# VH-VL binders against Large ribosomal subunit protein uL10m (mRpL10), part 105

Target 1, 224 residues: Large ribosomal subunit protein uL10m (mRpL10), of Drosophila melanogaster (Fruit fly) (q9vpl3)
Amino acid sequence: RGKINIQRPKAPHYERARVVAVTQPKYPELPKAKSCFKTRAERTQQQQENPYNEIIAREVRNWLDHSRLVAFFHLSSITADDIFRVRVQLHKQNLHLKSYGSKIIEQAVKNTRYEAIVPLFHSNHCIVFSPDPEKTAALLRIVRRVPQMVLLGGIVEETMLSRNQLVAYAQMPGLHAVQAQLVQTLSQAPGHLIQQLQAHQNSFVQVLDVHAKNQMNEETPKST

## First folded at step 7 (VH-VL)

Design d6 (from k9 with light chain Y32T; framework fv_anetumab)
Fold by ESMFold2-Fast, scan of step 7:
Structure d6 (fold): chain C 224 residues (1-224), chain A 119 residues (1-119), chain B 111 residues (1-111)
Amino acid sequence: as target 1 above (224 residues)
Amino acid sequence: QVELVQSGAEVKKPGESLKISCKGSGYSFTEYWIGWVRQAPGKGLEWMGIIDPSDSYTRYSPSFQGQVTISADKSISTAYLQWSSLKASDTAMYYCARQWDYSFPLDYWGQGTLVTVSS
Amino acid sequence: DIALTQPASVSGSPGQSITISCTGTSSDVGGTNYVSWYQQHPGKAPKLMIYDVSKRPSGVSNRFSGSKSGNTASLTISGLQAEDEADYYCSSYDSSSTWVVFGGGTKLTVL
């Protein structure tokens, strides 16, 4: 160490130590074990990177908590020019393309309701965030033309949706039905409001899953 | 019910042009893409390319880029596969199939169009 | 070209279970969970049997199941029946080439 703190210069009482150090015999520098130097360098690097990773992980969690639309993509090799064009097109729709390392994402979502997404990030990936869930259809129209981006799934209004469910959500005729159901739930037995909202959210996901499965199943020709 | 109906079998000579069709029904034709798949006699399936009927955006497998043209007419819910000059090696069964995008399965298939190119 | 490796043939007796493998790379089978399986009877168009590795379209028998481990996907047919005799093709999106690839196909013979 031996770093001089510029903002906090050494107090005068430490000048005695400086005088003593100058008069001490100068010892030849001894070679240290290579493993010892390696261990210290590795330890310093790990400590230095840990705080930075936590800061970025908190940024990711903030994006997840404050975005009403989050979409996850596998990202194959793509040129900087091509991804920049996609980013610009998405930004015009208030859709924000972000890339984070898998370790940072794991740290951000560990022990949270989003922990289930960790397996999606074992390979190269990116995430699109938006405060507006009505932009889901616009998002899918844009990324449909980017073969390097493969939709894995997403989160809409804090509800995890599979790829097929997200596509089905985008094909719905708007949020009026969902909004009407929410209003209806709020107007019912107020004493059980929290439980009813949770049940409604689960029912919505289940209905959307059935719709997605029915759409996929009806796309397969019936035999016999 | 979703259905894709393809045009009938064709017998052609090398150098001739050909255009085969695939008509979709039972769904919003412009909401899904149409992919084309080739199967040579006694061989497996090869993906040729895809078209978005809403604006005629196309993308081809490199093996078929410049060899065929994919097009669509959304007003009659029909996609097309065409050759300007057929070769004997184009002899195959050609399938059209519905696909949402590059990464989605081909979920509904046409019955196939057999193209035979011989002298 | 055919990018995914399947055995050329498999056989089984009625009531038996058989498994067909489909081996690719980290950019196709190993890279995403988007493997599909198609059944093709002689002279007929292919039919989607499995999508997203393990999901069945409606109308497909629950005797058909799919799984994946690393770069290898597998189709398992339990309670084998005569009508299962067909060619089976696996397929995946290849993120490296950015197009759909197929396996070479497997002929299933019911003895």
Scores: ipSAE 0.610, ipTM 0.812, lowest interface PAE 1.8, mean pLDDT 80

Design d60 (from k9 with heavy chain L106F; framework fv_anetumab)
Fold by ESMFold2-Fast, scan of step 7:
Structure d60 (fold): chain C 224 residues (1-224), chain A 119 residues (1-119), chain B 111 residues (1-111)
Amino acid sequence: as target 1 above (224 residues)
Amino acid sequence: QVELVQSGAEVKKPGESLKISCKGSGYSFTEYWIGWVRQAPGKGLEWMGIIDPSDSYTRYSPSFQGQVTISADKSISTAYLQWSSLKASDTAMYYCARQWDYSFPFDYWGQGTLVTVSS
Amino acid sequence: DIALTQPASVSGSPGQSITISCTGTSSDVGGYNYVSWYQQHPGKAPKLMIYDVSKRPSGVSNRFSGSKSGNTASLTISGLQAEDEADYYCSSYDSSSTWVVFGGGTKLTVL
């Protein structure tokens, strides 16, 4: 698209506008009742401060603060029986599957370093929490069998990881060996893993950027 | 180096059985799924199903459920695609490819096995 | 499986730039940033060229780039070379079927 052909309506000549204004009925302006009505912005802010949502948002913050492993998933249509079976399998591994509304997630992560995850939750979603990051391999093994759950990314030891980085993390031996193995791999002449890790990090950021841009495009009406 | 090596071309008659193979090397075979992708002559790519070699869990496309069997032997890092009774419509190139899960790309592919079924 | 929509063919001259489109729905291309592109030369296996919409695997020329707008993903090849002549397939996860779907393929001819 390079050619924009917008016709702007020309204001009527002052003489015609004056005649039209004189002949049209004038409605009295509605008085602004500052005490009885709230603006749309104030109403939206009041809804964001809903006590129910804040209680649940506090629960979400507690899960985030006390979990060393957090994984984010898109969730396609799934039966109650199927998701229940997944929850049971995950619980046996100290993995806790939770689902919260997007507004509650936004309230929970507002003004925190995790605020960047908000765009991930504009579609159906769920989150898995665990105090044990060594359970990442068990988590991914279980979820791979649930085609309705698609890994979006996660947080491990307070570090945001793309889905590819989380998969790589799951393939590493126990936590004690992770740093040693990374150092060994990074010191090798082929930089294959370095390129892969950097690509994964950029991928996660790009997903968030694209999702945010798509959200903005949906919100902005086409005015011309 | 990651490599998937498939068995050689096959020429069969309708009603015969066939089992083709895909051997992985250069990576931990049980860490990735092996998917099978069919390409009929002059046609596009069609996903058939996957296997998790760690426990032989399989999932099939509805178009291929009950028509083929996917299996694996993790002791020799080999996945298999098998027909109990071939049809002329099974004539195609068959590829195996490595995939982490349904949302990940097929990052490494076998060279393909051409299966020709004619009477 | 319902295939993603690609043009049957595109053509260009050496040194030119071409773009191949891949159109799906909100359940596949539009819903996720998990679009892949594969290159297939006659008689050869497909090769992964682009993944996660715009990322290149190691060893893939920077002449290949990917993008997405709404329900349409695009593969752009700049500085066309004779060896780029091949079939190109897009692919995406589809939340409706809960498995991968492929585009119908596009034959690129370098004249």
Scores: ipSAE 0.560, ipTM 0.781, lowest interface PAE 2.1, mean pLDDT 79

Design d61 (from k9 with heavy chain L106M; framework fv_anetumab)
Fold by ESMFold2-Fast, scan of step 7:
Structure d61 (fold): chain C 224 residues (1-224), chain A 119 residues (1-119), chain B 111 residues (1-111)
Amino acid sequence: as target 1 above (224 residues)
Amino acid sequence: QVELVQSGAEVKKPGESLKISCKGSGYSFTEYWIGWVRQAPGKGLEWMGIIDPSDSYTRYSPSFQGQVTISADKSISTAYLQWSSLKASDTAMYYCARQWDYSFPMDYWGQGTLVTVSS
Amino acid sequence: DIALTQPASVSGSPGQSITISCTGTSSDVGGYNYVSWYQQHPGKAPKLMIYDVSKRPSGVSNRFSGSKSGNTASLTISGLQAEDEADYYCSSYDSSSTWVVFGGGTKLTVL
C-alpha cells in the first residue's frame, strides 16, 4: 500500500479478510441477531397469499377428485394450432387436456394422496383428465402420434401407475374385475422398492454382526 | 414368447428393387409399432423409421425419407422395408425391432437381414 | 447419424467395474428419463440391457446398472466377465427431431 488519496477506505478495516470470507460463506455479513430475523419485505413475501393460485389449485383438486383417469405428459415445443387440434381430438373422447404451472400443481396436491406426482412437473408439462378409465386406450392411441407429448405416468382408479404400467393397463380389454386386479398388482412396484431398501439395510446389519463375531473369535481365552 | 423373424440375406446389383420382411409372433401385432434400424459394415446403429401396423401410419428419419418405403400387412403380422432402386451405399445389416412409440425402448429385435449391393 | 457421444472404446479386467458414458443435450438425454442401452455381440442382433435410464429387462444380470446426471447417461458393468466383451449403444428419444437417436457405440474389451 502506498499513497492513499481519492479512494479512501469506505469499507471495514478488514476488507482483505472480507474478500477471503466471500469464498467461504462461514462468516455472516449481518450481525447474528439480525440473521435470525427476516426483513419486513421477506416476511410479507412469505405470508402473502395469492388468491388466484388457490382458486386454480382448487380447480386442479376438483379435476383430480372427479377423474378416474389422469395422465401426465412432458410437453416439448409445440405450436398453439397443433396442441389445439390434439385438444379437440381428445375432447371427442371425453378427455380433457389441461396445463397448469408447477407451483399450482404442488399447491393443489400437497397433503393429498397425489403429492408424489410433484417431481414430474419440474419442466413443461400437461395433464389429461377423464371420468372414464375405459378411455385409457383411446387416450394412448391419440397421444402416441403426438411426438411432442411424452407419457410420464398416470392415475387410474386412484392408483398411481408408471408409464409402462399405464400402457399395460390399456392393453388389457378384459372384464372390469380383471382390470382392477391388474391395476392393484401393478401398484406393488412401490412396495417392492421399499422391501429392497429394507433388505439392503438388513444386509448391512448382518455384515456388521458377522464382522463382530469374527473379531470375538480371534481372542483366545486365558486359563488359570 | 415374443419373436421377430426376418427374411434371408440378399445380394443385389445397383438399380434393382428389393423388399425384405419382418414377421412378428407371440404378441398382438397391431398393439406395437415396428421400427427399422440400419447398421453399415463396421459402423453403428441408425434409426430409419417406424410403422404402426394397425393403420400403416409411418414416419421416417430425414436421412431415409424418400429413400425407402416401410409398409405392413397386419393380416399376416408382417412388416416390410422396400427399395425401388438400390445403391451400393445401401449395403448394410437391417434390423426390425418392436417399439410401443417414439419414446419407448426397442425391446425385441429380429435377427437381421444382410443386404449386399455390388456391381 | 450419430447424435449421442460415447467413447469409442473402454477396457477392463475380469472382476473389475467399468462405466460407459453417453452425452447428449437437453432435447434428448437431459430432457427425459428414457435412455436405453443395447449390447451387441459380433454377428448378432442388439439386446436391450437397460431402459428408462436405470431399469433392467427380465433376464438381464444385476451387474448391469444405469444412471443419469444432467445431459450424460452412464452404463456401469460390475464384476466384469469375458462374455461382457461386446459393443454397447446408448439411445434416447430426441424432442428436437421427434424420433429415436443412437450413440456411436463403445467397444468393451475384457483383458
Scores: ipSAE 0.573, ipTM 0.797, lowest interface PAE 1.9, mean pLDDT 79

Design d62 (from k9 with heavy chain Y108V; framework fv_anetumab)
Fold by ESMFold2-Fast, scan of step 7:
Structure d62 (fold): chain C 224 residues (1-224), chain A 119 residues (1-119), chain B 111 residues (1-111)
Amino acid sequence: as target 1 above (224 residues)
Amino acid sequence: QVELVQSGAEVKKPGESLKISCKGSGYSFTEYWIGWVRQAPGKGLEWMGIIDPSDSYTRYSPSFQGQVTISADKSISTAYLQWSSLKASDTAMYYCARQWDYSFPLDVWGQGTLVTVSS
Amino acid sequence: DIALTQPASVSGSPGQSITISCTGTSSDVGGYNYVSWYQQHPGKAPKLMIYDVSKRPSGVSNRFSGSKSGNTASLTISGLQAEDEADYYCSSYDSSSTWVVFGGGTKLTVL
């Protein structure tokens, strides 16, 4: 958004250092009650006031704001060695696998355009971020081989896409394919036309922007 | 049109080997995976496993791991299911179906290959 | 292995609506919005009728609809016709096993 991340966001790494300092345990000297158990209300209050959660939520917002590709996955039981292998494969493609608690995700996206993703995170989950939407095909090729990761959907160029739309986006080889997809979308039932047009419009703009930058040649694309 | 065409019915004796085929047409064969589903006589559907034809990556249901081999030849848009030694309990209808990955539906199905194993 | 529970049979009259249930756990039906329904006529391959709980592939009649509540998915067929008589199977990805599981199947009889 305001700060430019040149293929690698800096802010999340600095936020991590701050989180380590904040999470250092400090114990009150004496418990006041005979029971050390807290009521649900007391736990909720302390959780809401936890600076650790706000710092990580800020990290999540920074990733969302500086990533042109975000993909959401349900994550079932997987060994540390297996997830590490996946993370390494993704990192080679400038794809960053992150896991955050559902409450932190909710806190991060509350009152933002991404608020609709919260229901996806009621179970175990992970997110992959990248500044490069061209990496969508590489991302899906890698995670397709990880049965413990189930694609839920994503965000490409600030447009929320279902899993089916994200797969379709990854299969588009260029501008002509994007235009063909848009025409097919226009031929479908009226009830969902506006949502589909908005999703494909943002993917269309992204393809045009990438083409213009990579080719270093001037072209005037058609509108719609 | 997108379709999957399977090889014809087979009648075999226990201990014999068998390889059945599933040929895709009307789409880019390497963009989708091929799953295999078994249906024993009068019984329901059982997912056996899946293959990525682009590099022959395979994954099996534990019930079928070591019982069958799934393979593919992308140059002829064909997937295969094979047994080194058939058992009478292998008698079933075998379907191939197109699937994007583990979590996606089986959207296009072959017509099925009936395998009968008896003495 | 049968992981999802369906009634063995269901019946209805032409023009009626019927519903077939599919009950799983939080690792399959309850964990995802990715339930599929397949129709199988005798001697034929299964055909995908519903995917992602409620979506229809091109060419499937709008008389077929799907829904889900908690760990139970439902297929509803309205305006029953003789050609709807078939076996119906539900299916879901199961995160605990990391493969696809099917229901036991339901035989629909149109009386």
Scores: ipSAE 0.578, ipTM 0.805, lowest interface PAE 2.0, mean pLDDT 79

Design d63 (from k9 with heavy chain D101N; framework fv_anetumab)
Fold by ESMFold2-Fast, scan of step 7:
Structure d63 (fold): chain C 224 residues (1-224), chain A 119 residues (1-119), chain B 111 residues (1-111)
Amino acid sequence: as target 1 above (224 residues)
Amino acid sequence: QVELVQSGAEVKKPGESLKISCKGSGYSFTEYWIGWVRQAPGKGLEWMGIIDPSDSYTRYSPSFQGQVTISADKSISTAYLQWSSLKASDTAMYYCARQWNYSFPLDYWGQGTLVTVSS
Amino acid sequence: DIALTQPASVSGSPGQSITISCTGTSSDVGGYNYVSWYQQHPGKAPKLMIYDVSKRPSGVSNRFSGSKSGNTASLTISGLQAEDEADYYCSSYDSSSTWVVFGGGTKLTVL
């Protein structure tokens, strides 16, 4: 009948589902990254120690001025030991992982061409610096094993690039002229980048793979 | 159930080429790297090098740089160790093992491939 | 090459405890908590017994424990059993190479 509601005899199923949800295992709280991320308390302490903020801001400006590659990452919970292993791997490739508070970064880039990066640091973050833009491919290979580090974007040859543009840059040949043209293309209309990638995608990938393999063999440390 | 299965024993003469294999199963092959370890007769373990199967990134110990080539084919979950010209001093047991990257421990090992090089 | 120093041999009786040492430098054992221990029976592949100084993989007996003091790491096997007779290798992360290095190995004899 349309005026009579038929009760369903499945109450035990809903009770079982509720019990399973309630008894679901509790996971221990993951530790925060100690060497790459500073806690709110540490950031507040730095703010109260204004003379040190200015000294550290000068350090940030020096890294920005002397680096041809700067990559920005969101950082999830990671142990001090895990981030240290990442830092060691990066250092071998002349890639330097640093962590600074948002206020220090704002102070460092205020009234500079890089002021636009400040919003990237409203949450947990770290930065990788290098004087060598050809190390972008090496950087992405290393951080692929670190799911806690999520690429947000970067600066290559003093040009601000999105995450996708930085990934595209890593796939191009290491020849200076080609790299300069790519950076110019990435800073312009998206159609130009698509045309370059579609025209000779297999050739560029092949050349980059050979170049990267040869560079890795030549740059392999003799001590290890 | 993680398993690494290596190719069978080889007997070769000096100057010959050789390629041995290591097939992974029971895990996502591209999520871990494959390291190679050498053990000469009556000697200890020597780390030779490593490969990331996702992009074929390799890294070698200086003692083995230029002596061997490490490669991988992710479509068949197999890593390879290759010599262009074998020497009598290459006689050893060769192990492959799963490694997160070159700075992490080797957590699962293949059974080993014995390579004997003699006239 | 062999980077870490282990005794060539160690022996014990069933039910006893034995300890195997692994001595390095400040660039490896002394500088980091990244020490591993491997067990190798004759004719078999090595098996990871301990990692990160004191952690055990799933399936490894709690009779195996690891520790570290200064430049020396130690593997302790309690309640020694006949099947523990094997070669034991220590390994550590090394900051100079940025990868793992091995010790020379220790032959454990259960008498």
Scores: ipSAE 0.008, ipTM 0.438, lowest interface PAE 10.4, mean pLDDT 77

Design d64 (from k9 with light chain Y93W; framework fv_anetumab)
Fold by ESMFold2-Fast, scan of step 7:
Structure d64 (fold): chain C 224 residues (1-224), chain A 119 residues (1-119), chain B 111 residues (1-111)
Amino acid sequence: as target 1 above (224 residues)
Amino acid sequence: QVELVQSGAEVKKPGESLKISCKGSGYSFTEYWIGWVRQAPGKGLEWMGIIDPSDSYTRYSPSFQGQVTISADKSISTAYLQWSSLKASDTAMYYCARQWDYSFPLDYWGQGTLVTVSS
Amino acid sequence: DIALTQPASVSGSPGQSITISCTGTSSDVGGYNYVSWYQQHPGKAPKLMIYDVSKRPSGVSNRFSGSKSGNTASLTISGLQAEDEADYYCSSWDSSSTWVVFGGGTKLTVL
């Protein structure tokens, strides 16, 4: 559409998910470094053998459908205590930090307009959701102080934006109409979102390849 | 036009204190952070640290942690780099530059302040 | 300390193209699209020429282009001109240290 729907992001199901996310921070869903190196076969087997994945995929789809702000981050090694503090700070601004496995993200966005984001999630990642796009400035201010979280890009009012475009959006006046027009203007510029997604995918693949070769050379005497 | 103007060259003796400045203009000073970069004579660039002028949050590279203090006064759009006790090894050109955060480029640079520490 | 590896010098003639390499690891150049290139003329402050691997700030000539393959980023200067003679530094955010690291710099001579 093009019109901003301010009521749908506040749906009861979305609000319940928000409350649950904040009140259960003891067991963060953040992917750990070891999860990045799961084999394709292992991931495929888990997807087929775990029907729970469809339930979580529906939750992700609901977050995407009811959030006017979605931001994607690379996540470096961070302690459970540190990420809990970040989650609490974000929640005070109606910002909801979530972590989901790549297979769940793929199931959630398959056959939707968001399918292009799948390559972004092949590395350690987390996502921040909000019904309020005016909170982009607050989000970036909080995350600026968490060097383990690096902005990759996001979706604002259903429009995909690069990290530079999100920063520009955050610096905009808080007028709803002005922000909507800026999102359209920024998205019409020759964007590097697809190029950045491709580059991140290639960088992650190279990291996996180098790491696998190093592991094989150290553990297997006759690596070939 | 975005501009960063640094204080003039300094000649000091070992053990003396020093505070150099970097004044920003042409943009909202508190919306961007200020990074500091050192360049020893004939050598390359070394990132020292960064400050958020809005609340004076600072972060340093380990090589400079405890050796310098970065501060800012947002009322006059000025960032500072300070030494409590200078060493001869502190002789270098010091640049300030605008940076959005840790992972972003340094997009506008000051002209540099030459600090010479000798007897 | 020099974190990223650059050749000490490179040279070319007017009108030629040259490439300067910047090699790091998977925690910096290889892991992210956060490579920048700076030009420094003698006695002057550095100037940002390329950011995010391949993007140019306004006012930078399109003769300057950036790319990345694996752990190596490259700055290419086409149609070399006398004014291109300068020191060039690459830079990247490093995820292991969580701060900015620089290359050792490359002196470009236009013969």
Scores: ipSAE 0.477, ipTM 0.744, lowest interface PAE 2.3, mean pLDDT 79

Design d65 (from k9 with light chain Y93F; framework fv_anetumab)
Fold by ESMFold2-Fast, scan of step 7:
Structure d65 (fold): chain C 224 residues (1-224), chain A 119 residues (1-119), chain B 111 residues (1-111)
Amino acid sequence: as target 1 above (224 residues)
Amino acid sequence: QVELVQSGAEVKKPGESLKISCKGSGYSFTEYWIGWVRQAPGKGLEWMGIIDPSDSYTRYSPSFQGQVTISADKSISTAYLQWSSLKASDTAMYYCARQWDYSFPLDYWGQGTLVTVSS
Amino acid sequence: DIALTQPASVSGSPGQSITISCTGTSSDVGGYNYVSWYQQHPGKAPKLMIYDVSKRPSGVSNRFSGSKSGNTASLTISGLQAEDEADYYCSSFDSSSTWVVFGGGTKLTVL
């Protein structure tokens, strides 16, 4: 998501144009089909296209387009105090807990790459957004302690991940881990530091690659 | 390579205390939680609770809350299940198993510890 | 307590297919795609056979398959073999209780 052009057309006009393009009327049928009655389908569609819902759907799309981490959860009965406590913990990590109606989510993702997520929102749900994919580990650490929030899956760097894949992603080491290893190498081996540092960095990268592959292998067996 | 090894069978009298163990190997012990499952003789499986070994956070099924204590020592990759005062109704096979959290499957199981409580 | 309903027993002949049902509510089996199936031979620990309704762990035969319709999950074993004779347990996360629940278990007999 970080590679998406942030200078896209203004969201209101852009989304409205997309809706029109998707739902283009059959022009010969409109003039000929002069009717005092709207079909049941047309009435349902008109109700679904409430202007207020369009504004919120646009907000949802904006969050999806500008977040490099999106996690989807089923939300069970939880007290206002408990969810507030969770929201505060998440906010401190630049993780934003949002709740939207299923119809609004469906409208927001219709005819987009995210349309596949619609089945996840047929029940009570919430979404966590973040511009920082490095926060995936922090997110999962917080929500593991909230039994009312059940991880369904997510999107990281524009890639849709199952819950098992998202967990595996969270276990991958980040740049801070690499930097810590470099500091450790410098502290333990003061002689010929450049050569030793590069050798240990290459070995560390190889160890991380093996670790990531081992975690993928653990995921792969379960997927069979 | 992932393995959970439990302590041996125990025979106890009502009122006695007991602590059984579950040692993990072949994986990072603090990255996964350990769940405990009870199976009474000739009966089905009952989930008892779970522990995060990284900070000893625990969560219990209401049927077992206050009846048992789950603990862990991450320095030796071992989780424990203990009773302060055993009852005859505690006679069962006790399994430990690895879980990511309470919503994930129990993917690797210990061999079980048989606990017999009789006069 | 038994939270999910399974038949007490099921039987089949070698080479046949059998299906074991697991019925819950919208808060467990019907609410999530997090149904697991475990196989337990007498005197041994349970073994995970199916997770997330239909996925198999490494080393589990493709003769074992899982599915779900509404509040009922099913484990199907095709090409029955003598070694399939065991107790089978379904399991699901339950949002109502917020913990794991198990079915009562089904004894499979291969005749």
Scores: ipSAE 0.527, ipTM 0.774, lowest interface PAE 2.0, mean pLDDT 78

